Miniprotein binders against q56419. Designs and how they scored, part 62

Target 1, 326 residues: q56419
Amino acid sequence: MEGRTLEEVQEEVFKRHGVLVPKKELEDLAKALEEAGLLLTEKVEARLKEEEEKLKRERPMRLAGLSYPEGEREARAFLEAFRASYPGEGEEARVLLMPHLEPSRVPEVYGAALAALEKTPPPERIYLVGVAHRPLKEKAAALPVPFQTPFGPALPDLPALQALDALLPFELFNTPLAFREEHSLELPLFFLKGRFPEARVLPLLVARRSPELGEALKVVLRDFPGLLVLAVDLSHVGPRFGDTPLTRTLAEEARRRDLGFLERLAEGEPEAALAFLGANPTRIDGVEVVASLLPLLRERKGKVLAHRLDLEAPTLSAVGAGTLVL
Below, E stands for the ipSAE of ESMFold2; O stands for the ipSAE of OpenDDE; V2 stands for 0.75 times the mean of E and O plus 0.25 times the DockQ between their complexes.

## First folded at step 7 (miniprotein)

Design h10 (at its last look DockQ between E and O 0.82; V2 from the best seeds 0.00; counts 0 for: pae E 4.0 > 1.5, pTM E .609 < .8, unsure alone 68.855 < 70)
Fold by ESMFold2, look of step 8:
Structure h10 (fold): chain B 326 residues (1-326), chain A 102 residues (1-102)
Amino acid sequence: as target 1 above (326 residues)
Amino acid sequence: SPEEKAKELIERAIELARRGDKEGFIRAIEEAFRIAEEAGNPALIAEVAFQAAIAAHELGWPELILRLVKEVARAAEEAGASPETVQKIAIEAYDRIREEVG
């Protein structure tokens, strides 16, 4: 009954059904509907609070049995199969860019990440920076709890997380519910924990570019050395993403933008990589993470190990994924 | 003056901590921050934070150091500093404290 008087509602009912409903009965109905809505809101908020409380203790697997095997033995075989899908050698990474796209869609891209990890000395900790797919209360967030994996819990590096929080002009531990189903952390973490079972993790999400995050991480990485992982996808083109249907020309453009972006990052030129994308017409979702982490990417040269623009034929769309070591 | 009162509270906090009264230490330091904030003196706020962090480290409570760095940042924010300036102040406080205490 938005914007209508009870008399208008009463008259409409009479016109449609020939029944005059007393004003008091309409008032009672409106009050009952309001009370039911308030009760539903209270139940939903109580449930969300309960889920938030659980996430303050641990983050359970959400994709086991869907994107990767639940059992440890099967999970190790899964990793081995992915490594085998990339026949090349990796290079040592101080910074690793890898995807968060469904692994079965881009097996050689994840395989390239594994190749890089086998050349990388086991770090004490991993700074895992994903893309928030749910709103955050701030530009970025972390969740300082164990993340479950088939290889056991990935334990948080609490001292490094606390230092990071102290160096930010906003509360870092701000949106636990955003981590509940965040695949941009869970999928890369499966591979990282499988290769580095003793490394602690800083699970970070970026919603909007935060230069402050990069400046704080520069200080924290100096004092708490580790592996920096940008868990990002590249171009998103086609109707699934609000675009025209995928054509050969659009696919070629998406590949060109993906590779041009990665190549400029590999030359230690992250500002040039961002400038190359301009308005980001192919919707590379790594841009907010890269823009946040500029101080950690400047002057750091490396190599693009793999790239695929993965076709989604049913949706006439595509998503790009790549592996870059710096 | 606010400066003299804050100094006395820091000295009192150290004495309370040496007697094993961690709660008293925290309470005295929080009062020193309140006085410095009411005086509107950013330099005094930074000095309270630095002295409290050194004392917390020397007394075996390093976990309080990061909280004190965050209090300096909060004070800068309340004084109207931009997020960039707030962060630069926090980093400088962190580095100063780390240099002193290793």
Scores: ipSAE 0.282, ipTM 0.653, lowest interface PAE 4.0, mean pLDDT 87
Fold by OpenDDE base, look of step 8:
Structure h10 (fold): chain B 326 residues (1-326), chain A 102 residues (1-102)
Amino acid sequence: as target 1 above (326 residues)
Amino acid sequence: SPEEKAKELIERAIELARRGDKEGFIRAIEEAFRIAEEAGNPALIAEVAFQAAIAAHELGWPELILRLVKEVARAAEEAGASPETVQKIAIEAYDRIREEVG
């Protein structure tokens, strides 16, 4: 629709498909596409500009009241329930791999992350590395503003962010709009802020593998020690992701890939973990993050605390989630 | 020589800094970088940044240290260095500065 009128689109659909779509339905579709940010109209551009200006000050909650409670008391009860869903004990983490999937889908995996955090001394700062589900101008980005949570704002560590920017061959503070609705940061941050209310945060996104990020972070972590968190999901299989409906064979392959990936990471062999996936036929979400953080993952031994392949029944699709401590 | 000019500017920058003239310090260092860049001398760029960063640290301006590292990286990029090389230079500069002021 970009650059075309609704009438022109209607005429084109009629010419191609012999169907006259009512103008109202096209208007509703255009509105939905605009709301989804898929159409660049003057109105959308103006809204995006306004949102970008807001993101210079803070990142508001987007999933409060949906994925987690908005109120602090209810949010604390939510944390406790998730912790209770994992019957095991955690281990101290220097690196935590945890999911960013909808929490209700994999409660015990988040519970395992909370169990690990219980055994972890409160860090001064958390390096929270998520997956960019929207394009970035660079391979990676940061947003150096407070992130709102039910537990109060997660404040940025500006000195550490500035150090990271100085050691990157590109501008770190790029694509602020990519953070606006990025759940890969918001969902893990809920749990992290709830457990470590005083920790500063470095909210980072990876769109493409950036070895430069790992090298820079290796230096920054020396002078600005903290907890490294990889907020990544694992396999994505089924019709939503271009596969046939989930079968036993497909689920077994997804689990094999997920566990094989996590186990090699737990052995301190991140290159072997990446090599094991090859072309990544089950679409493990965390590949680009792990590939970016190799210098920080090498020779670190740890433990897989939880794994789940969660079925989304309406789409007969499944997503893998795991919790790993290093 | 560019090296002599840069040295003079560094000395001037340090003197300005000692007087509390942060803006003067920055301007003198920027000029020293310009001379080093025009000369196409990466070693001189690194030396300018190193001396400036030491001075900045001693004067309680830690934010300038990181800016100076970024300027070294920028100069390397402008000189046609690969992103990997640019980053190596930046890390090396940072580490050297931290060793001297830490």
Scores: ipSAE 0.278, ipTM 0.675, lowest interface PAE 1.2, mean pLDDT 87
Fold by ESMFold2-Fast, scan of step 7:
Structure h10 (fold): chain B 326 residues (1-326), chain A 102 residues (1-102)
Amino acid sequence: as target 1 above (326 residues)
Amino acid sequence: SPEEKAKELIERAIELARRGDKEGFIRAIEEAFRIAEEAGNPALIAEVAFQAAIAAHELGWPELILRLVKEVARAAEEAGASPETVQKIAIEAYDRIREEVG
């Protein structure tokens, strides 16, 4: 394609400022700008390579000191405070749906998840399925390294991850950098590791519907049984998400859509839950995860333990969060 | 035929494996996969992987089993199979191997 030449630049400067810049000075400037751009690109590439290399060894904490305490003692007290925020008893979970929204916004919902984990026997492994907030090379991805937490590293279940990879029509370990900053895994993992310190984990991200992930997970779970966790938020309403400002009526509609979705999942009818959202429009980031995991959710009955629509008053927006045990 | 050539290569691979020639085993299986791929025969690809996985298990190389299942998926994809068919073949291979090796 035709770009700007030095002659065109020289002509434009003359037209605007009445000065003819010597060709050599323009050439020297262009070379200096190109060298500066090349150095910046090389520095960015070197930094990304360093970050990717680090991710081959471990996934460091990113939200420690921000969303949860950095120290183990303080983290334990924090977790116990969340449990205390939920006055009810839990239910045993084989599948747990919990949020990945900032915990301080919905403490009772995380407390309900903790209550369910208290009633659940310690699993050997946790299949932690979150939502990709950065592009993936494939529809889904995993990172087979220790994830750091204030309670110590959450170790990957390498045999189960390798079995899962073998049963997928794509490379499972395809986008390490997408895991560098991913709250949909980090925030639920904080609570899961605090409750089940010995459990290994399969940290999984879904970017788009991957029915092949659900089919593969059904086979892997048979041989490598564990707790399945769907770390998803519910309705996203308001201008922050490209919608109209939140009103009382719209908030009530969002609550009804969230609960209708969760209740159909609790009935063991995930296709009906997805169809319900199609008939009653709402923006739920968990749709892609549920659509990917259909084989694991069918005919599995359970209970909604908590639900909250968290209002963000400055933006007249809201995000729904819930805890569902199956 | 491609089926006859693949069978001969599988037999050679097993013979090499019995002599402790792991690299020779891998090369023979790779050649059998190539023949199945060029024939556009997903069933043959699955059979090559299944026989190779059984041999690997019996000879004390269980670490190769999941790699062989993944290779089945790749070979089927290269033979023009849809992603759905690729996954179906991989699951079938995994299930057959699991039943056989316990």
Scores: ipSAE 0.453, ipTM 0.720, lowest interface PAE 2.7, mean pLDDT 86
ESMFold2 (binder alone), look of step 8: mean pLDDT 69; pTM 0.620

Design h11
Fold by ESMFold2-Fast, scan of step 7:
Structure h11 (fold): chain B 326 residues (1-326), chain A 101 residues (1-101)
Amino acid sequence: as target 1 above (326 residues)
Amino acid sequence: GKEEVIRLWEEAVKAFQSGDHERAFRLMLEAIRLAAETGDRELLEAAMRVFLAMFEELQDPELILRLVKEVARAAEEAGASPETVQKIAIEAYDRIREEVG
């Protein structure tokens, strides 16, 4: 409690969340918390410091055996099954937008991404831009270590990362722990490493709009050319995401917003794509990434290869996913 | 285990869809308790988000407080100090608020 009164805790909860919590219930909670605990806060902090030190050497797989197979042979068969789920041909990509949603839920969308990668010459490096699901100290971050995959480690492009860091007004390698469990990087990386085993990677997370990141990346890409990958999901609708249970009308709105966003990006009009979404009422999580990368997306035309609004029937919710080649 | 938590969560959603809100409520609280017992914070947070979504987006202060207590219980089972338990509970509440609205 650090000497804070229950009145101060109640006031802070009210100010931050607009919810008034009864004082007696806060007292009961404080008593329960006081009766808990066998370890000191220092021990928890020591454990986090240990995890952070491990991340200085490598980023281990976290979703192996859950979202994809651990073994290389099984992982290769798994990847091929996703490619087979998309009956179309790909297009060469200079910029690829792909999802980070659980792959088994949208196999045809990941299959479209794989089709595009089949048509793309092997890049020397991949700029993999995901969405932070944990707080970052700055608007964006990177982790300059090997990321383990079933296809071997994805090695960091240290010269390109250092060039990027030098151009930013903040420390790029600012929040290692945010990378410990981050599916927006790990899931796309599985597919990218399977297709381009020799490519080095720049694993980047965006938490909030960072125009300086896009400007710096435009400069770095000139000297260190590579494939730019935006690993983002589209609409998030239904009770899991603050909406009423999914209806036909809400699903149609989500699909319309997803496709309108992607189509404007395909026309090389990222500002128009952002303006089309307005307040982002269906919660497309790619907004902050696109807003950060404007200089890299302008005047670059392409094609939407796939789109799916995946129904999560048990929660009456849905998440949009798409593959866009620029 | 995790499968049992997911099974209870699925049963709760079906009860909610059938109009049996009282049964849905009880099944979700049981799912949250079992999720806490697994020590998997992400599973616990996911169960709590579904529960909040089913019963009015953060408009019930009593519900929010009950969920904070379950997060605190999960942290206690992990051997955290009272200060750390409180911090985790508040952080989980903040995350749920962000997810739901």
Scores: ipSAE 0.000, ipTM 0.166, lowest interface PAE 17.1, mean pLDDT 78

Design h12
Fold by ESMFold2-Fast, scan of step 7:
Structure h12 (fold): chain B 326 residues (1-326), chain A 102 residues (1-102)
Amino acid sequence: as target 1 above (326 residues)
Amino acid sequence: DLKEEFIRLMQEAVELIRQGKLEEALKKAEEALKIAQELNDPHLIAWAYSLLAYIHYELGDPELILRLVKEVARAAEEAGASPETVQKIAIEAYDRIREEVG
């Protein structure tokens, strides 16, 4: 505290509350608070250890009743409503890029993803790659446990996860607590599990660019073929993200940057997509994911099915979302 | 133009946060809040308060500790102070403050 003594605290209390607290009582309270703070720290550490231990068995739903319905019947109707919001036909996907933004904000974008999944043969496994919103001990991580959904648990593909772990220069299962609250996996998984109830999942988080992850995944996918899903959001613009209030011009620029990025990915040119963003800076959530997965995205041509820049009016901010099939 | 000055101060505060200069960022955000209050614009006021809350949290602000001391002292007097009672009240007060800030 800048020059704040017990005498100054005593004077502040007197001025604001009309009570003169004796200095010794204030000193005794300060010591009791210090001791209570140490106990609180121990309690927090014990709780985190307990939560980490629970994550060894399963990953519970966190957003049920908030972002999607808790009950299976209601969840099914909810999913069908999103599909209905997209009037187009999908295309078969070997690689799917879809958002992890709150689904109700961009229903037609999730509807496009569902349309693509309808045209895609049921995969034996899904490689679900999201963005870490909490620190990871390594550049990437996975959690090898069942993820609960309203459609039943999404089971981990343990043989494929073990094969991936063996090829990486770091421990893959390195930060279980990062998965406790992670919408970039939970929200896409709701849609994927609803469409492919029998598919096993590799739930992966990327925090920083990991070329070694992309190289390892290329090897694992040959032996354990499946659907690759990049769960990433696009431009983040406005005050909530450290920029000026959104204007029509800035929104148009963000849309152009999102589409330019997606179109280059659709041409099978992921390095060109990243270079385009380097020349036209924007806060795209999934840059580190795309940069990590370059070997899996090269020379794959595809199609942008949907794009939207969602306006968050109270903060004059916006987040871009898109669906891309490769 | 007060609105343009508000935006400039907020942008300067955000840039100072990116540079790790939290104390300088705090001063800019405080100036911005005064302008937002003069303009009586609820969106600008909310934006300035949000940034101030973030900076205070990142600083580990002594003012939050002082608030906790005051709240615990008041509650302890009301409940009949004992070390066990003070500890219980401190834990409850910390949980409430953490919920507000986080």
Scores: ipSAE 0.000, ipTM 0.126, lowest interface PAE 18.1, mean pLDDT 78

Design h13
Fold by ESMFold2-Fast, scan of step 7:
Structure h13 (fold): chain B 326 residues (1-326), chain A 104 residues (1-104)
Amino acid sequence: as target 1 above (326 residues)
Amino acid sequence: SEEALKRAIELLEEAIKLAEEGKYDEALRLLDEAIELLLKAGKPDWAAFAYWLKAAVYFMMGDPELILRLVKEVARAAEEAGASPETVQKIAIEAYDRIREEVG
């Protein structure tokens, strides 16, 4: 009943069916609806527990057949097509910033990431840091299970994950269900696993700024060296994101914010990059990730390989995407 | 107190002897007793030494997972003593670095 009064329900029934229902009969109906609501809630809780149990063993593909091909051969051809979309050469990466936006919307940006990965020696492990699109019990989380891909399962680096967990002031493996449907990990992982099929992965989500994650990762990366990947999107502008409709001026502002942010990161100045965003840091998806990983980004110089502001014309909205190597 | 320190030292000496004999569980029990006494007596430097002996015992046992558990144990002790989350993390990182340096 969504907190409506019995009188409001009676009036609505009268308007729809032309009949006044006695209040006592509406009371009985309200009680039956409350009982049905409780049963529905219990069924939802039971299903969520079943899903959490499954996530203890593996994380299945959710976007196969939608955002990327299900079959390995088709997936390989898909990667080659994205690489071909970028006309430039890559640079070796120790840190890679890449998007998690739907790949077909920004193919040149993913192509630039693939170009960088082609120049990068195969890492033993990848620290894949995405953005939580569902609540986490803590500021950050990880899921220590194989993640399925068309190229086979991306295996977790259990020793590195356990070392990371030991150095955090909170439980790292705290919200398995948040990983069930998380495109900020699944979409970059498709490209990373295709390029580095034998690399193990640390799948990490950031919900809120966690400087303690960055401090712990700095220590863990020293003992367990690997490729650090920040899977983040840039500016989010327009009504789809609770803002005014996109104009040429707002689009130009978004491009300047994205590029100014990335260029400062490329100079090894992540604090300056965050400061450059001024009063609107939340409008860039990756702000919380960058703010968490400051110790790993300072004094690392690199290059912006690609940037695009992708327009959603029907919604007058746009999302920025970029590839940065450090 | 001075009496608590003397008792703790006796426990540390016996724990070292037991560890050398391969009696690791017994050695760890005495180390835990010594740590509790030293912390209650306000002897954190001696407690730190006892934790290093505990790390050495774990190394002798051949289980690297126990060393990570010790890092968590040290962090928990700091938290129980009222340390902030930031301080607890700094202690955990320092313990991890020291254990890695001492034990490998």
Scores: ipSAE 0.000, ipTM 0.474, lowest interface PAE 10.9, mean pLDDT 83

Design h14
Fold by ESMFold2-Fast, scan of step 7:
Structure h14 (fold): chain B 326 residues (1-326), chain A 102 residues (1-102)
Amino acid sequence: as target 1 above (326 residues)
Amino acid sequence: MSEEEIRRLFEEAKRLAREGDIEGAAKILIELAKKAIENGDWELARRAVKEALRLLEESGDPELILRLVKEVARAAEEAGASPETVQKIAIEAYDRIREEVG
């Protein structure tokens, strides 16, 4: 354990191996490691300040050439292949729940989202709500800069972002560095920009449930109507997530929880969806987003278009993904 | 096959890194390193730790690097490594941190 004292470490080594490591040598090593850590921190801080300054101008692509093609023509073909992977028709969306999982793992789920976007009239702006994978200074954050994509930059809706900031009890633009490497925004944005090239974007991250965000968004959406997108993954099960190896029973439980959550949202009952999950034992990351956006989800009925629990055989783990239209 | 398992775990770690899950990618590599240590495959353990440190260094969190070093030392101790081996791992980790800092 990280909190273990040098004496505890020395005692444990003695108990297991019958040898005492000299205390002074352990103390000297610990001090040297602490000193090296402080120097590394200073170097890292300098690099982070430089990166933060760059983010004041634009958010560059991080996953181009990895999760999606860098070139516009290749990116267009890639996007159309995902649409082709879903054999059904979409439904018009006022609210769209879609994954942010690596697209190649769940192509039919992204295809369902694309089908819904085809039935949806082009919005002037997209409220893109993702999940923070790095700590935020506040419960939520936004980055008011152009986000680069293979289809050109997705431009921020500055008036709508400023209106939102004015209504919140905290600074909305509080953690620029959290957006440096954030796939929960970048991956859905690739598909959204490909389908709605003229739409402006409000890139939002939720770290913890923020009812004040949902209340503020309800007000802003009246003056700045647009498409609300919840970019969330569902169950996370198996050793990769600190769980036991995936079994048929655990996979069935994950699917049951994913679908029960989505179906209750589709009935316009987001509080019932949250209550159904209880302690969230399969780690659905959409919980904090849904809990933040309750005023926007109540009494909106819709349909679950697709769901998949994607198996990671090498890790005996799985991640759930779904497409829901409200 | 063991070689195929190793290749798939490295590919999965790279995939998670592409998805922005640097910590998740590092965890796969750390678990691979622990299994390698248990099997006496120190070269594979070294490769896995080196890749995990590269990913964490890119993340810009020095506390994650220090935690990784401690976890590797603990895995070696739990695998029955002698006090001399544990000390050697700690010294090598210290040297690596010092080298990176300058």
Scores: ipSAE 0.000, ipTM 0.184, lowest interface PAE 15.0, mean pLDDT 79

Design h15
Fold by ESMFold2-Fast, scan of step 7:
Structure h15 (fold): chain B 326 residues (1-326), chain A 101 residues (1-101)
Amino acid sequence: as target 1 above (326 residues)
Amino acid sequence: SREELLKEIRELEEKAEELQRRAVELAKDPNTQEEAIRTLVESQRLEAEALLKIAELTKDPELILRLVKEVARAAEEAGASPETVQKIAIEAYDRIREEVG
């Protein structure tokens, strides 16, 4: 009964069902629940401790053989197929916004990102900023270990990560387990490592807006220059995300909000991009990342290379994806 | 009995752990990708089944709803995708509702 007393449970049951359950009966039920729950949480905790210990050494591939090929040759052919899906030329990126949803669903959008990377000189390091899909102990986190890829391990930039940690008011390396299953880093990293095999990486997750992260990164990027990558998806619409089933009107609203957001970022106006979304009714998950990185996005003009709203027919839902170069 | 139910829960958890380890091994081979996904989903279903057996101990609508949330949380902690977590939670909720009325 985490967060509730037995007296509160008794009161709620009486209020809802008109029955006063004796405290002894509630205590007996709570003990049975707690004992069974402790067995499950004990096993989960043991499993998580084992995984956390492994994460101190390296971050293994979790989506190899699922979202991308495990073998290097097959992985390179896979990348070439995505690049071929985008008919345009890229532009040099100082900042790259790219998606992190399943690549096969939006190949042209990932192809646009690859086109931009082709035009970009190899960076010494990549600041890869994803979205936390699991709770973090702080607003943001990083994992300072090699991330395995089919192209070899993406090595952490330890000096830059330590500099970043020193400039933050919280411990940067605060939630290793959040990185165990994190597609917002793993999927973009596959493409980034394939294009820039020698670049070191700062794998960063944002859970909630952290202006202090943006301020610290501004200082670190000056001393440790590199490519900034925002790995974010755009609108999330439909019943899977709490909306009504996808209609033409809702899809048009999602596209309008995605493009309006990206266009304002392309003008170097990230505050205007956030203001345009207001309450974020189509649930662009990049909002917290952009809000955290304002000092790095202001006055950087660029171009939207691609945008797609991907339909998930079984749930009548859709997810927006885009590629933006700044 | 409660003792029998707790034993069943422990057995389900042990099988779930075994299947999760198998799914990790299967995921290392592109040719076994579909089997890896099916094995992981089966592991998550056994975790959910264990939590549903805990719900049988309460037979209280409020506690059952809390347990549905714990099923979702356990699946999330076990590394299930958001789609899988949601599916497990919905299936758990529907099952409990059918059983309880």
Scores: ipSAE 0.000, ipTM 0.105, lowest interface PAE 22.9, mean pLDDT 81

